Miniprotein binders against GCN5-related N-acetyltransferase 10, chloroplastic (GNAT10). Designs and how they scored, part 7

Target 1, 215 residues: GCN5-related N-acetyltransferase 10, chloroplastic (GNAT10), of Arabidopsis thaliana (Mouse-ear cress) (q9c7g6)
Amino acid sequence: CASTESLTSLTQNNAAEIELKYLVSQHGWDVRRLNRDDEDEIRRVSLVQAEAFHIPLALFDDFFFMFFQAEVLSALLYKLKNSPPDRYACLVAEQTSETETLSSSSVVGVVDVTAQTESSVLRYFPGVEEYLYVSGLAVSKSQRRKKMASTLLKACDVLCYLWGFKLLALRAYEDDAAARNLYSNAGYSVVETDPLWTSTWIGRKRRVLMSKRFS
Below, E stands for the ipSAE of ESMFold2; O stands for the ipSAE of OpenDDE; V2 stands for 0.75 times the mean of E and O plus 0.25 times the DockQ between their complexes.

## First folded at step 5 (miniprotein)

Design tb2 (from tb0 with F9W; at its last look DockQ between E and O 0.67; V2 from the best seeds 0.65)
Fold by ESMFold2, look of step 5:
Structure tb2 (fold): chain B 215 residues (1-215), chain A 86 residues (1-86)
Amino acid sequence: as target 1 above (215 residues)
Amino acid sequence: DPEARELAWEALELMSEGEFEEALEILDEAIKINPENAKAYLRKGLVLALMGRHDEAVRAFERAVEVAPTDPLAKLALEIAKEALE
């Protein structure tokens, strides 16, 4: 009774159940899946995502920021509509003590988790056919941003276990020491740095592939 | 055209994740496939404006207006980008 379709059905039911419960509660932060039926929450999440690429709003930014947020919202809606619930999740973080009196306005951090099969990662892990890719980690202004981000990353671990994956992967820019330290402290290790010639030849910023393996 | 649709989604995803330089590359590919793609010019102008490259943003928005002259979003974006340049 070990058919792929049976496992897929169970995984989809698990993903729906997980969407309604906190995956991790640590350091005053609760992390759960975005409620795809809550339009106000979806808009708040898109705002958190858009604000993560912070530019001063003092000049002509109001129009371009609203335009950008509309594009971010469009991307989020696309992913929610077109992804199976056991192959994509938008995880949201909210303040534990403030959750009792607030709802969508309490969401202050997000991260995306997506099942992928990209050869740029799999070539380093013979025998692995799929992995979970962590992207779009965005935390709004908070005195405890590092603890919020680490709690979001722990929730990625939980989802990895619940969905039956053995490998988490992400990329960080080489010159972003704070991000690399955050990921290293969360148990990720460097796998590969983009070749120097790639960065200088095409002008692209160098990335560091990092991974976390579960045995 | 499935190639054009795939590029549009890839550009949108990159933009939403703040990968602006990479998004510009994909948007330029989309424009090469269809030079009358007003949405691609608008997104290019937006990304350039967010990066502070205002003279390039104006040029992208000018192309958006040329392709879609009745689009109020394209006209407003161009006007605002010109003000930021000066």
Scores: ipSAE 0.617, ipTM 0.889, lowest interface PAE 1.0, mean pLDDT 80
Fold by ESMFold2-Fast, scan of step 6:
Structure tb2 (fold): chain B 215 residues (1-215), chain A 86 residues (1-86)
Amino acid sequence: as target 1 above (215 residues)
Amino acid sequence: DPEARELAWEALELMSEGEFEEALEILDEAIKINPENAKAYLRKGLVLALMGRHDEAVRAFERAVEVAPTDPLAKLALEIAKEALE
């Protein structure tokens, strides 16, 4: 009886730890919060994001890429240091594995979620005082799959619920059909905005605001 | 300076999200408020270089070196940006 109780306790503790660790596990992908005490994981996250947003147009790309990665790393470190744990989260995706050991090298997807109060967004949502802004969505080039991105977005839904927010918002380029389809499939809708509230200039690529509401 | 700190963070955040045009606007605002802001010139040069605007990147890095002549990163960035033009 005592031995059985001890084994059951260990199993319950492991299950509880797994539940606290992962926000979503779907389609072969596990999504959890970044381990802020793991410097290798922080560096890995900055690499994944820098690679996703880098367009190799410069002649000496290696230097500018490393410079950009250093700036992405600086932004991540600043957010981790200066944000309350229920106002900012960096979410990481790794392939579902039978061995549940956390490894910085296994991180292949990232998304950031930040509590915001910008009037440029809130003006379209009367009665809403703050929202969660989704940004920095990045998937490793070797793992460019819509299911991973969808799972990261589902984890944002879970955080929205857990933190008590009623609105998720993000921006996507108007001409990026792939990104817009991804967000639409995740339940986001384009917000029809007044052009006078956008800083639109001749030749600038336009972005659209998209949102997902919870009651 | 609280205002300068907020603009610096906003620019860095936009850069980390790939919003380069928006980052340039905030960096230009920071430079307008403080023309001695070497970090803003460095980040402006980086963003311009990533966008393939190498002529403008060189000019931004030249300003960074003028403001912070002992910064080895500013000098290296300028040298590499100039090579992109050659």
Scores: ipSAE 0.607, ipTM 0.876, lowest interface PAE 1.3, mean pLDDT 82
Fold by OpenDDE base, look of step 5:
Structure tb2 (fold): chain B 215 residues (1-215), chain A 86 residues (1-86)
Amino acid sequence: as target 1 above (215 residues)
Amino acid sequence: DPEARELAWEALELMSEGEFEEALEILDEAIKINPENAKAYLRKGLVLALMGRHDEAVRAFERAVEVAPTDPLAKLALEIAKEALE
């Protein structure tokens, strides 16, 4: 009689590992870490990130897009290989499949989370030594739902808790009211606006530093 | 140069975040440290092209070809950038 207890512990560990697979499951979106060993998923992520940039159409030859995508991919691969697993994560959003069908998980949203010690940010937060920087929030053009972006940001909160960080920070363009509202709704507040003198470049968009602190 | 490698990495990160103006500043610093860095000129040309700064992109790719005359990517990038100005 092989004891039923060993199967329940394996199913609970697998269920716990499967439950641990998704940082957040909300609004029909599952958010997990990018699989570092899945080259096709990494390529899909780089495409979603590259496509999220509004590139002026005039030189947006397929060549320059492909070149940009290759650089985005190179950056992602380097971060994945050279960053400690508790100091960098690429998070991916996929649609919650109701059907167990092994349909190819289509990455439709991405966000990067990086541990940082930048003094320009830390100066506003006495007693904080490090923070998680949220960047590269990209949503597939086909799935521009505010709910997915909010779910990705919520996964950053979960990761912040899991890694023992007390502060999330990000930069948003001052003129991007939609992004600023998204971050505000996610619990971020404005800390600083980039000084006027840093806009020495004609056309340089000002960024707003936004943060979310956990007590 | 380790500093030039760090700057080249930071520029790539900034590019991946769409921070093209800041990426250009870092690339210019990298070029100042190592003026024979063909990859920095290629990335500068790419960033400038993505910003719609075509004439400056062409100049960056010309420098990339001067530094690396055997690099097929530098030649192709320059050709395409010139064709987009015609």
Scores: ipSAE 0.669, ipTM 0.889, lowest interface PAE 0.8, mean pLDDT 85
ESMFold2 (binder alone), look of step 5: mean pLDDT 78; pTM 0.720
ESMFold2 (binder alone), alone request of step 6: mean pLDDT 78; pTM 0.730

Design tb3 (from tb0 with E25Y; at its last look DockQ between E and O 0.72; V2 from the best seeds 0.63)
Fold by OpenDDE base, look of step 5:
Structure tb3 (fold): chain B 215 residues (1-215), chain A 86 residues (1-86)
Amino acid sequence: as target 1 above (215 residues)
Amino acid sequence: DPEARELAFEALELMSEGEFEEALYILDEAIKINPENAKAYLRKGLVLALMGRHDEAVRAFERAVEVAPTDPLAKLALEIAKEALE
């Protein structure tokens, strides 16, 4: 009689490991860390990130898009290889599959989380030595649902807690009301508007530093 | 140069985040440190192209070709950038 207890412990450990796989499961989206060993997933992430940029069509042919995607991929690979696992994560959103079918997990959303010590941010937060910077929030054009972006941001909160950080920060364009509202709804508040860089570049979009502090 | 490498990675991160103006600033600093950095000029050209700054993109790619006349990517980028202005 092989005891039924060993199968329940394996299923509970697998269920706990599977539960630990997703940082957040909400609104039909599962958010997890990017698999560093999955080259195809890394390429898919780089594509989603590259496609998220609204590029003026005139010069940006397929060649320049491919070149940009290759640079995005190179950056991602560099961060994945050279950053400690507790100081950088790429988070990916996939649709919650109701069916156990091994359907190829289609990455449809991405966000980067990086541990930083930038004095320009820390000056506003006495007694904070480091923070998590949220960047590269990208959602696939086919799945532009506000719920996915909010789920990705919630996964950043979970990661902040797990890594023992007290502060999340991000930058949003001042003119991007949709992004600012998304971050505000996620619990971020405006800290400062980036000073007008005195640089002569006509058309500089101001960024707004936004933060979420945990007590 | 280690500093030029760090700046090149920072510029790449900024590009991946859509921070093109900051990426250009960092690339210009990298070019000041090493004016023979063909890759910095290529990235500068790419960022400028992404920003719709076509004439400046062409100039950046021209510099990339001057620094690296045997680089097929620099030549191709310059050709495509010129064709888009015609």
Scores: ipSAE 0.622, ipTM 0.864, lowest interface PAE 1.0, mean pLDDT 85
Fold by ESMFold2, look of step 5:
Structure tb3 (fold): chain B 215 residues (1-215), chain A 86 residues (1-86)
Amino acid sequence: as target 1 above (215 residues)
Amino acid sequence: DPEARELAFEALELMSEGEFEEALYILDEAIKINPENAKAYLRKGLVLALMGRHDEAVRAFERAVEVAPTDPLAKLALEIAKEALE
């Protein structure tokens, strides 16, 4: 597997000639940026994002899933169009080259990384003017694996370093122990719980702010 | 109209990340700013339907049709939501 630093160096020093750059390759998973010129890949990514929230189809029509996927695709296209390349990335995970030989490879996991300046986060980090926000971590239900998610999170670390940020932040539901354990194992620490957020949100589902700092 | 654009983007982002309860709050804020915003009612109905809150979804889609009576998406969403409720 290629080292993270080797791929990083190639991107920064040799960018014009590198067609596709893997940020992290670990545990049988390769993580790279979504190819913004590949319409089919963008659609596949939006499907992975939408499927992360699948509700049993027996309870509602395929129409609402298609409607939802269209909204997810619209959000993805908006971010790709309106964000500078070093302030937003959609990261995609795919199976390592052995799987590609079988022609079974496809994008099966995604995460968004966005530069933000929200005071709800920055108030806890004096001297920090902006941070990278990790959101939308989604793995295909047919390919949902803890190792894929951890590899995606390591790719977020790589982008944080490459783009010169010193702080990563995310939110997880307080009662989602599996997600919180995943983030804790990835080096994130709890900063604050969410009873301070909106009156309609108070007392129903609480989120915790988690962060990872780099020196 | 930067406030309306910011709310629309925030709601869309929250929906795409499965943060449905927060998306509903932002969509309600958008409706307060512009009660004739058919797209906000459509998105509200969609989120409610995905959460299984079908009677509320029907009401949101009814508002979307009232605001935009020629919108074929609003009409179709309403009919399908009524079917899911029954």
Scores: ipSAE 0.575, ipTM 0.871, lowest interface PAE 1.0, mean pLDDT 79
ESMFold2 (binder alone), look of step 5: mean pLDDT 79; pTM 0.736

Design tb4 (from tb0 with E10Y; at its last look DockQ between E and O 0.64; V2 from the best seeds 0.53)
Fold by OpenDDE base, look of step 5:
Structure tb4 (fold): chain B 215 residues (1-215), chain A 86 residues (1-86)
Amino acid sequence: as target 1 above (215 residues)
Amino acid sequence: DPEARELAFYALELMSEGEFEEALEILDEAIKINPENAKAYLRKGLVLALMGRHDEAVRAFERAVEVAPTDPLAKLALEIAKEALE
């Protein structure tokens, strides 16, 4: 008699893993971790991230775009392979399918979450040893809905809780009012603006450090 | 060099955030550690091209070709970068 208890523990762990498939499901968007074993999904993520860059058109032919995308892909693969699973995640947003149809999950939004110990950030947060850094927020050009970006940021909150972190941080461009408003609405506050001396390069846009602390 | 590899990946992260100037600083550090790193020169050329710094991009790709004369990507990147200046 193989004990019924071992099947219930496997089903509960599988059910808990299945229930944890989506970190957030809101506003018609499901947010989950990128599947590390799905090469096609990883390529789609790298494309969405690469396309989110406003690259000056002059030299950026199809070749340089492909080269840039390949480097984005290489970085993503490196992070996925070399980072502990509780210290890095790529989160992907897909449309909530009402129909069970096996329609190819189209990744339409991406965000990266990385555990960091950078002293330049931690100096503002006495008693915090580490934080989650939110970066690489990208939304497909076809689906530029503020709701998707907000849902991705909410998934970062969930992940922060699950991993036991107390602080989320990100950097936004000072001139990007839309991004700053998005982060403010997500509960982030301005901590610091990059010092004026870092802007001595004629093209350097100032960044604003923003954070969300959990009590 | 493990440190040069870490710096090269950090530069990619910075590139992926649009932090091209900081990416260049990191790539220059990586090149200082390992001046024979063709990949660092290729990435430097790419970042410079993304910034619209065409002449500097060409110079970075020239260094990539010098370090890796058999790398087809380095040659192609240099050719395209030169064509964009004409």
Scores: ipSAE 0.631, ipTM 0.867, lowest interface PAE 0.9, mean pLDDT 85
Fold by ESMFold2, look of step 5:
Structure tb4 (fold): chain B 215 residues (1-215), chain A 86 residues (1-86)
Amino acid sequence: as target 1 above (215 residues)
Amino acid sequence: DPEARELAFYALELMSEGEFEEALEILDEAIKINPENAKAYLRKGLVLALMGRHDEAVRAFERAVEVAPTDPLAKLALEIAKEALE
């Protein structure tokens, strides 16, 4: 769903303050901003974020995963405390239900959206001084979770419009076909990257920069 | 300490993207800025453990215990990392 007019209509249908109201409701998924005043939700979100980064290693035990989750929680709290509300958002997805029940136990997916000025991105977009970077999205082969991820990406589009940015950017691993297909279907296009000769790290996976422009 | 916290957060971002060697470089930079930063040693140990480099993780956790001997997290992390060597 790439239509700018559709995004404007969804925003107007929500007719709402961005903070605790749903930004997008599609495909059985409701997406809103994390409720920063709900400590249980913040902890649940940090678990979902840590699970998205989890690599199924035989040597990774419960302690090191919990330690990692605690570090993810610290990073989340830092961003919530120190970022202006129109330059960082943690978006959460929950299954659509009767809307009067908002519970931290219902959060199933998350994505981070952060205003950035990294030259590694901006050098490909003359005249652009800032962009929104999308990170932390888990992409699954499950059709239900693909629809969740698409709805989360649609909410990123809404924030991009509402915050006045014209560029969204993200990175996907070159060998992750499911993620690259999901992003392409959401309107992201591959951006030229540095030649592979700049990668000297053995075992290092390469990432492709992808972007979506709005005007 | 805000400088060290920014470096530590950048290291976590690098970890999540599979850039563990770069995360270690950033954590080593934080340690050079403040060699008594127990948190940086703990994070270095965590990254090394996630990479399966358990002997190095033990050494990093040992340093964390040395600079913060009353930190129960540092002591527990060291104990568990030593078990992974077995």
Scores: ipSAE 0.371, ipTM 0.778, lowest interface PAE 1.5, mean pLDDT 78
ESMFold2 (binder alone), look of step 5: mean pLDDT 79; pTM 0.733

Design tb5 (from tb0 with A81V; at its last look DockQ between E and O 0.73; V2 from the best seeds 0.61)
Fold by OpenDDE base, look of step 5:
Structure tb5 (fold): chain B 215 residues (1-215), chain A 86 residues (1-86)
Amino acid sequence: as target 1 above (215 residues)
Amino acid sequence: DPEARELAFEALELMSEGEFEEALEILDEAIKINPENAKAYLRKGLVLALMGRHDEAVRAFERAVEVAPTDPLAKLALEIVKEALE
């Protein structure tokens, strides 16, 4: 008689892993971790991230775009392979399908979350040893809905809680009022603006460090 | 060099975040550590091209070709950037 108890523990762990498939389901968007074993999904994510960059049109031919996308893909693969699962996640947003139909999960939004220990950030937060850095927020051109970006940021809050972090940080361009308002609405506050002297290049956009602290 | 590899990955991360100037600083450090790093020169050329700094991109890709004369990507990138300057 193989004991029934062993099957219930496996089903509960699998059920808990399955129930945690989506970190957030809001506003018609489901946010989950990128599947590390799905090469096609990883390629789609790299494309969404690469397309989110406003590159000056003059030299950005199809070749340089493909080269840039390949480097974005290489970075993503490196992070997925070499980062502990509790210190890095790529989060993807997909449309909540009411129909169980095997509609190819179209990744339409992406955000990266990385555990960091940078002194330049930590100096503002005495007693914090590490924080989650939010980066690479990308939304497909076809689906530019503020609600999706807000849902992605909400998933970062959930992940921060799950991993036991007390601080989220990100950098936004000072001139990007839309991004700054999005982050402010998500509960982020301005900590620091990059000093003028770091902008030695004519046209260097200043970044603003923004953070969200949990009590 | 392990340090040059770490810097090359950090630069790639910064590129993926659109932090091209910081990526260039890290790539320059990686090149200083290992002047024979063809990949660092390729990435530097790419970043410079994406920034519209075509003349500097040409120089970076020329160095990539010098270090890796058999790399077809370095040659092709150099050709395309030169054609864009004509």
Scores: ipSAE 0.601, ipTM 0.854, lowest interface PAE 1.0, mean pLDDT 85
Fold by ESMFold2, look of step 5:
Structure tb5 (fold): chain B 215 residues (1-215), chain A 86 residues (1-86)
Amino acid sequence: as target 1 above (215 residues)
Amino acid sequence: DPEARELAFEALELMSEGEFEEALEILDEAIKINPENAKAYLRKGLVLALMGRHDEAVRAFERAVEVAPTDPLAKLALEIVKEALE
């Protein structure tokens, strides 16, 4: 009920205003598109993205993490600059505020959504020419993670509808049962597991392709 | 070169998503096309270091320094990985 009002607002707005409106507000979480004009927000998002990988940095100083964060920031800036607004979005989650008083809020969850045409996915979906790929789901350890992540995934559904796509796809590591359960509860189904020789030569982990279709 | 630009973007995207194994494959392809690509060697070294593959990271950073001997980032990265190995 509450999400239908948010969806109606999005369908009534100009393309530029869609970027700044909440797509989903549920479970105490507000999800919107990243504000491309807010340099501090962009840097905060890149930090959330980089922190999600839990790299064992105890053996190095912070140099390689900072180096990696700079590359993550570069990738984010590239996508923001070079993607049409209906083919890429960085979605951000923040705590729902009860007060409109001036206060500082911080982004604590993110996910990327990108229109793609990769044959590694499309070969399983005859008649589908393109899909939305969900990647980089990252939520802060200090927050209510499952509810935040599910709200981010619901916002991906809203974008899929608004942009006119019929297929969402993502990949999860086969041995990450928590992530796979999260995606399954969000309506994603397993399509195929990566072959050992194709994707895990040096990483030793297989990934599972999961998808969600819309009629 | 449009092919080199496409590979650089693909590698950067894979790195940012934590798909390190695939990023290495794309970076190796970029190096094959242009063996003088210092940035590709530097990114390869970074990814290998993040994966804990220190000996391979040293070799990649050494190639980055050889290709771009005045690049202070490549030299610093090499020093740090070598020190961590000791």
Scores: ipSAE 0.532, ipTM 0.846, lowest interface PAE 1.2, mean pLDDT 80
ESMFold2 (binder alone), look of step 5: mean pLDDT 77; pTM 0.718

## First folded at step 6 (miniprotein)

Design b1
Fold by ESMFold2-Fast, scan of step 6:
Structure b1 (fold): chain B 215 residues (1-215), chain A 101 residues (1-101)
Amino acid sequence: as target 1 above (215 residues)
Amino acid sequence: DPEARELAWEALELMSEGEFEEALEILDEAIKINPENAKAYLRKGLVLALMGRHDEAVRAFERAVEVAPTDPLAYLALAIALEALGDTEKAREALERAKEL
């Protein structure tokens, strides 16, 4: 039975190593860092984000969508190439499966996390020297699932802890109740709003700075 | 101008986050610093087109073409925005220019 016990221990160690590849696995969703060596996954991420932020127009939408996706891809490639691995991460969400092999085609959610020191944020947090900024939260339009977005935000929490940061910050439009409720439920609190000098019809809509503090 | 180029990249990051109105503000700032920044005009036109503001997009693309008259992408973007406005004749002229480049 010694050989059987040894095999069982090895199997348990392998399962733990597999779990370490994922930042969060909850509600049927697995969240991990983007595989920067997988060009197909990088292109998939740019498609998910471009689709989420784009409103289809009746005429000539394909060209401007493709142009936009190319710009999103360019930004992602720039960030991956020029950011230290402990200062920027693109997180991807995929549906939990029994398959051990990672699949770029299964990515259905994305969020970016960037270390920042902007005075426009830090002026509201005396004693804080840097924070992680959460942006680019995008969920595939196939099947509305609120739990995927919350799982991505939980992965940001985990990353904040792993990297030794104490503050997460993000911005949401004041009139976007769905986004604000999502962030509030994830533990974010309102800090500041943009000045009332821009129209909600044309030009910049009012935004709210929200934050989540750890420790 | 490195400052204008940096702002254009900041605008690109806002665009990739879906913050189109904020991206326009930064792009306008970049254009004020360097009115010959073709990339800023192209991105401004793209953002405006994505927002359905095709008349303003045409103006931005026209400026991009003036600044970078050998960029086929600028002519193509202008042509498609003109088609969206129903200006078929100008759109055809812009497409012909793009094909020649």
Scores: ipSAE 0.448, ipTM 0.822, lowest interface PAE 2.2, mean pLDDT 80
ESMFold2 (binder alone), alone request of step 6: mean pLDDT 82; pTM 0.769

Design b2
Fold by ESMFold2-Fast, scan of step 6:
Structure b2 (fold): chain B 215 residues (1-215), chain A 119 residues (1-119)
Amino acid sequence: as target 1 above (215 residues)
Amino acid sequence: DPEARELAWEALELMSEGEFEEALEILDEAIKINPENAKAYLRKGLVLALMGRHDEAVRAFERAVEVAPTDPLAYLALAIALEALGDTEKALEALERALELAPDDPEIKELLERAKKEL
């Protein structure tokens, strides 16, 4: 009995995911949730993120890249296993011409969205109990058009609305003008910048907390 | 160790997001709590290597090898970091040890042949 009801619930969840297949379709890009049952797609996502964050080395770069990609894959698998489906999503971007056939190899952009309650963020938003944190934004280096990142961020807006959250937050390096401009154009505003002692006393790059509010 | 597990997850998440400087701080805290944490040393070495800090990466991988002497990955990572510093002789020793632990690994064999040519 219980097993029959479980199967019915699973079928309904699958149908809802199919119906919400594409959260955003703009500027030649389609954004949807990662298919957690597709091992090739999971590996592709880890490759896209590893490539975006990788700094090339002079010697044996391929080994450290593979090692890093394996760690990125481990992080993704951990999130997928341990997060409720309405509190975490990995969003993937693919070109519009691929709407009929979903292929893991067609994924060229990724962003993670996680429900969080960190005091370092909530202290700036009295009355807010939780927010969606945007992280891991990565775009394949092979892309020619720059609208994919903005489309991924628009999909985060849609998810925020669908899940009933009122706040999106993210962090960027203070000296990363390109990233800060991208987020500002997407509607994010600076909330706080790491204090000067971060760079002078502990030697760490300063970060900027940015947020986007919804009524 | 609930705190050690929480730090492990935080470090892994930061690494996957390209936040290498923050990942190092969390990894150092995990190591401070448990100096026998081989995986924390491996991840610290990886992050340092990705940042181009190869001398520090070697020290982290040396600690990983001390804690997990049967892990071929630790020896392989150590060998590659040593080669990045130009210490080909020590890199060959570490590669030979990795191959002893994983004799059929084609990647280790390829790296060993490449390192031998540099001598």
Scores: ipSAE 0.401, ipTM 0.741, lowest interface PAE 2.8, mean pLDDT 80
ESMFold2 (binder alone), alone request of step 6: mean pLDDT 79; pTM 0.747

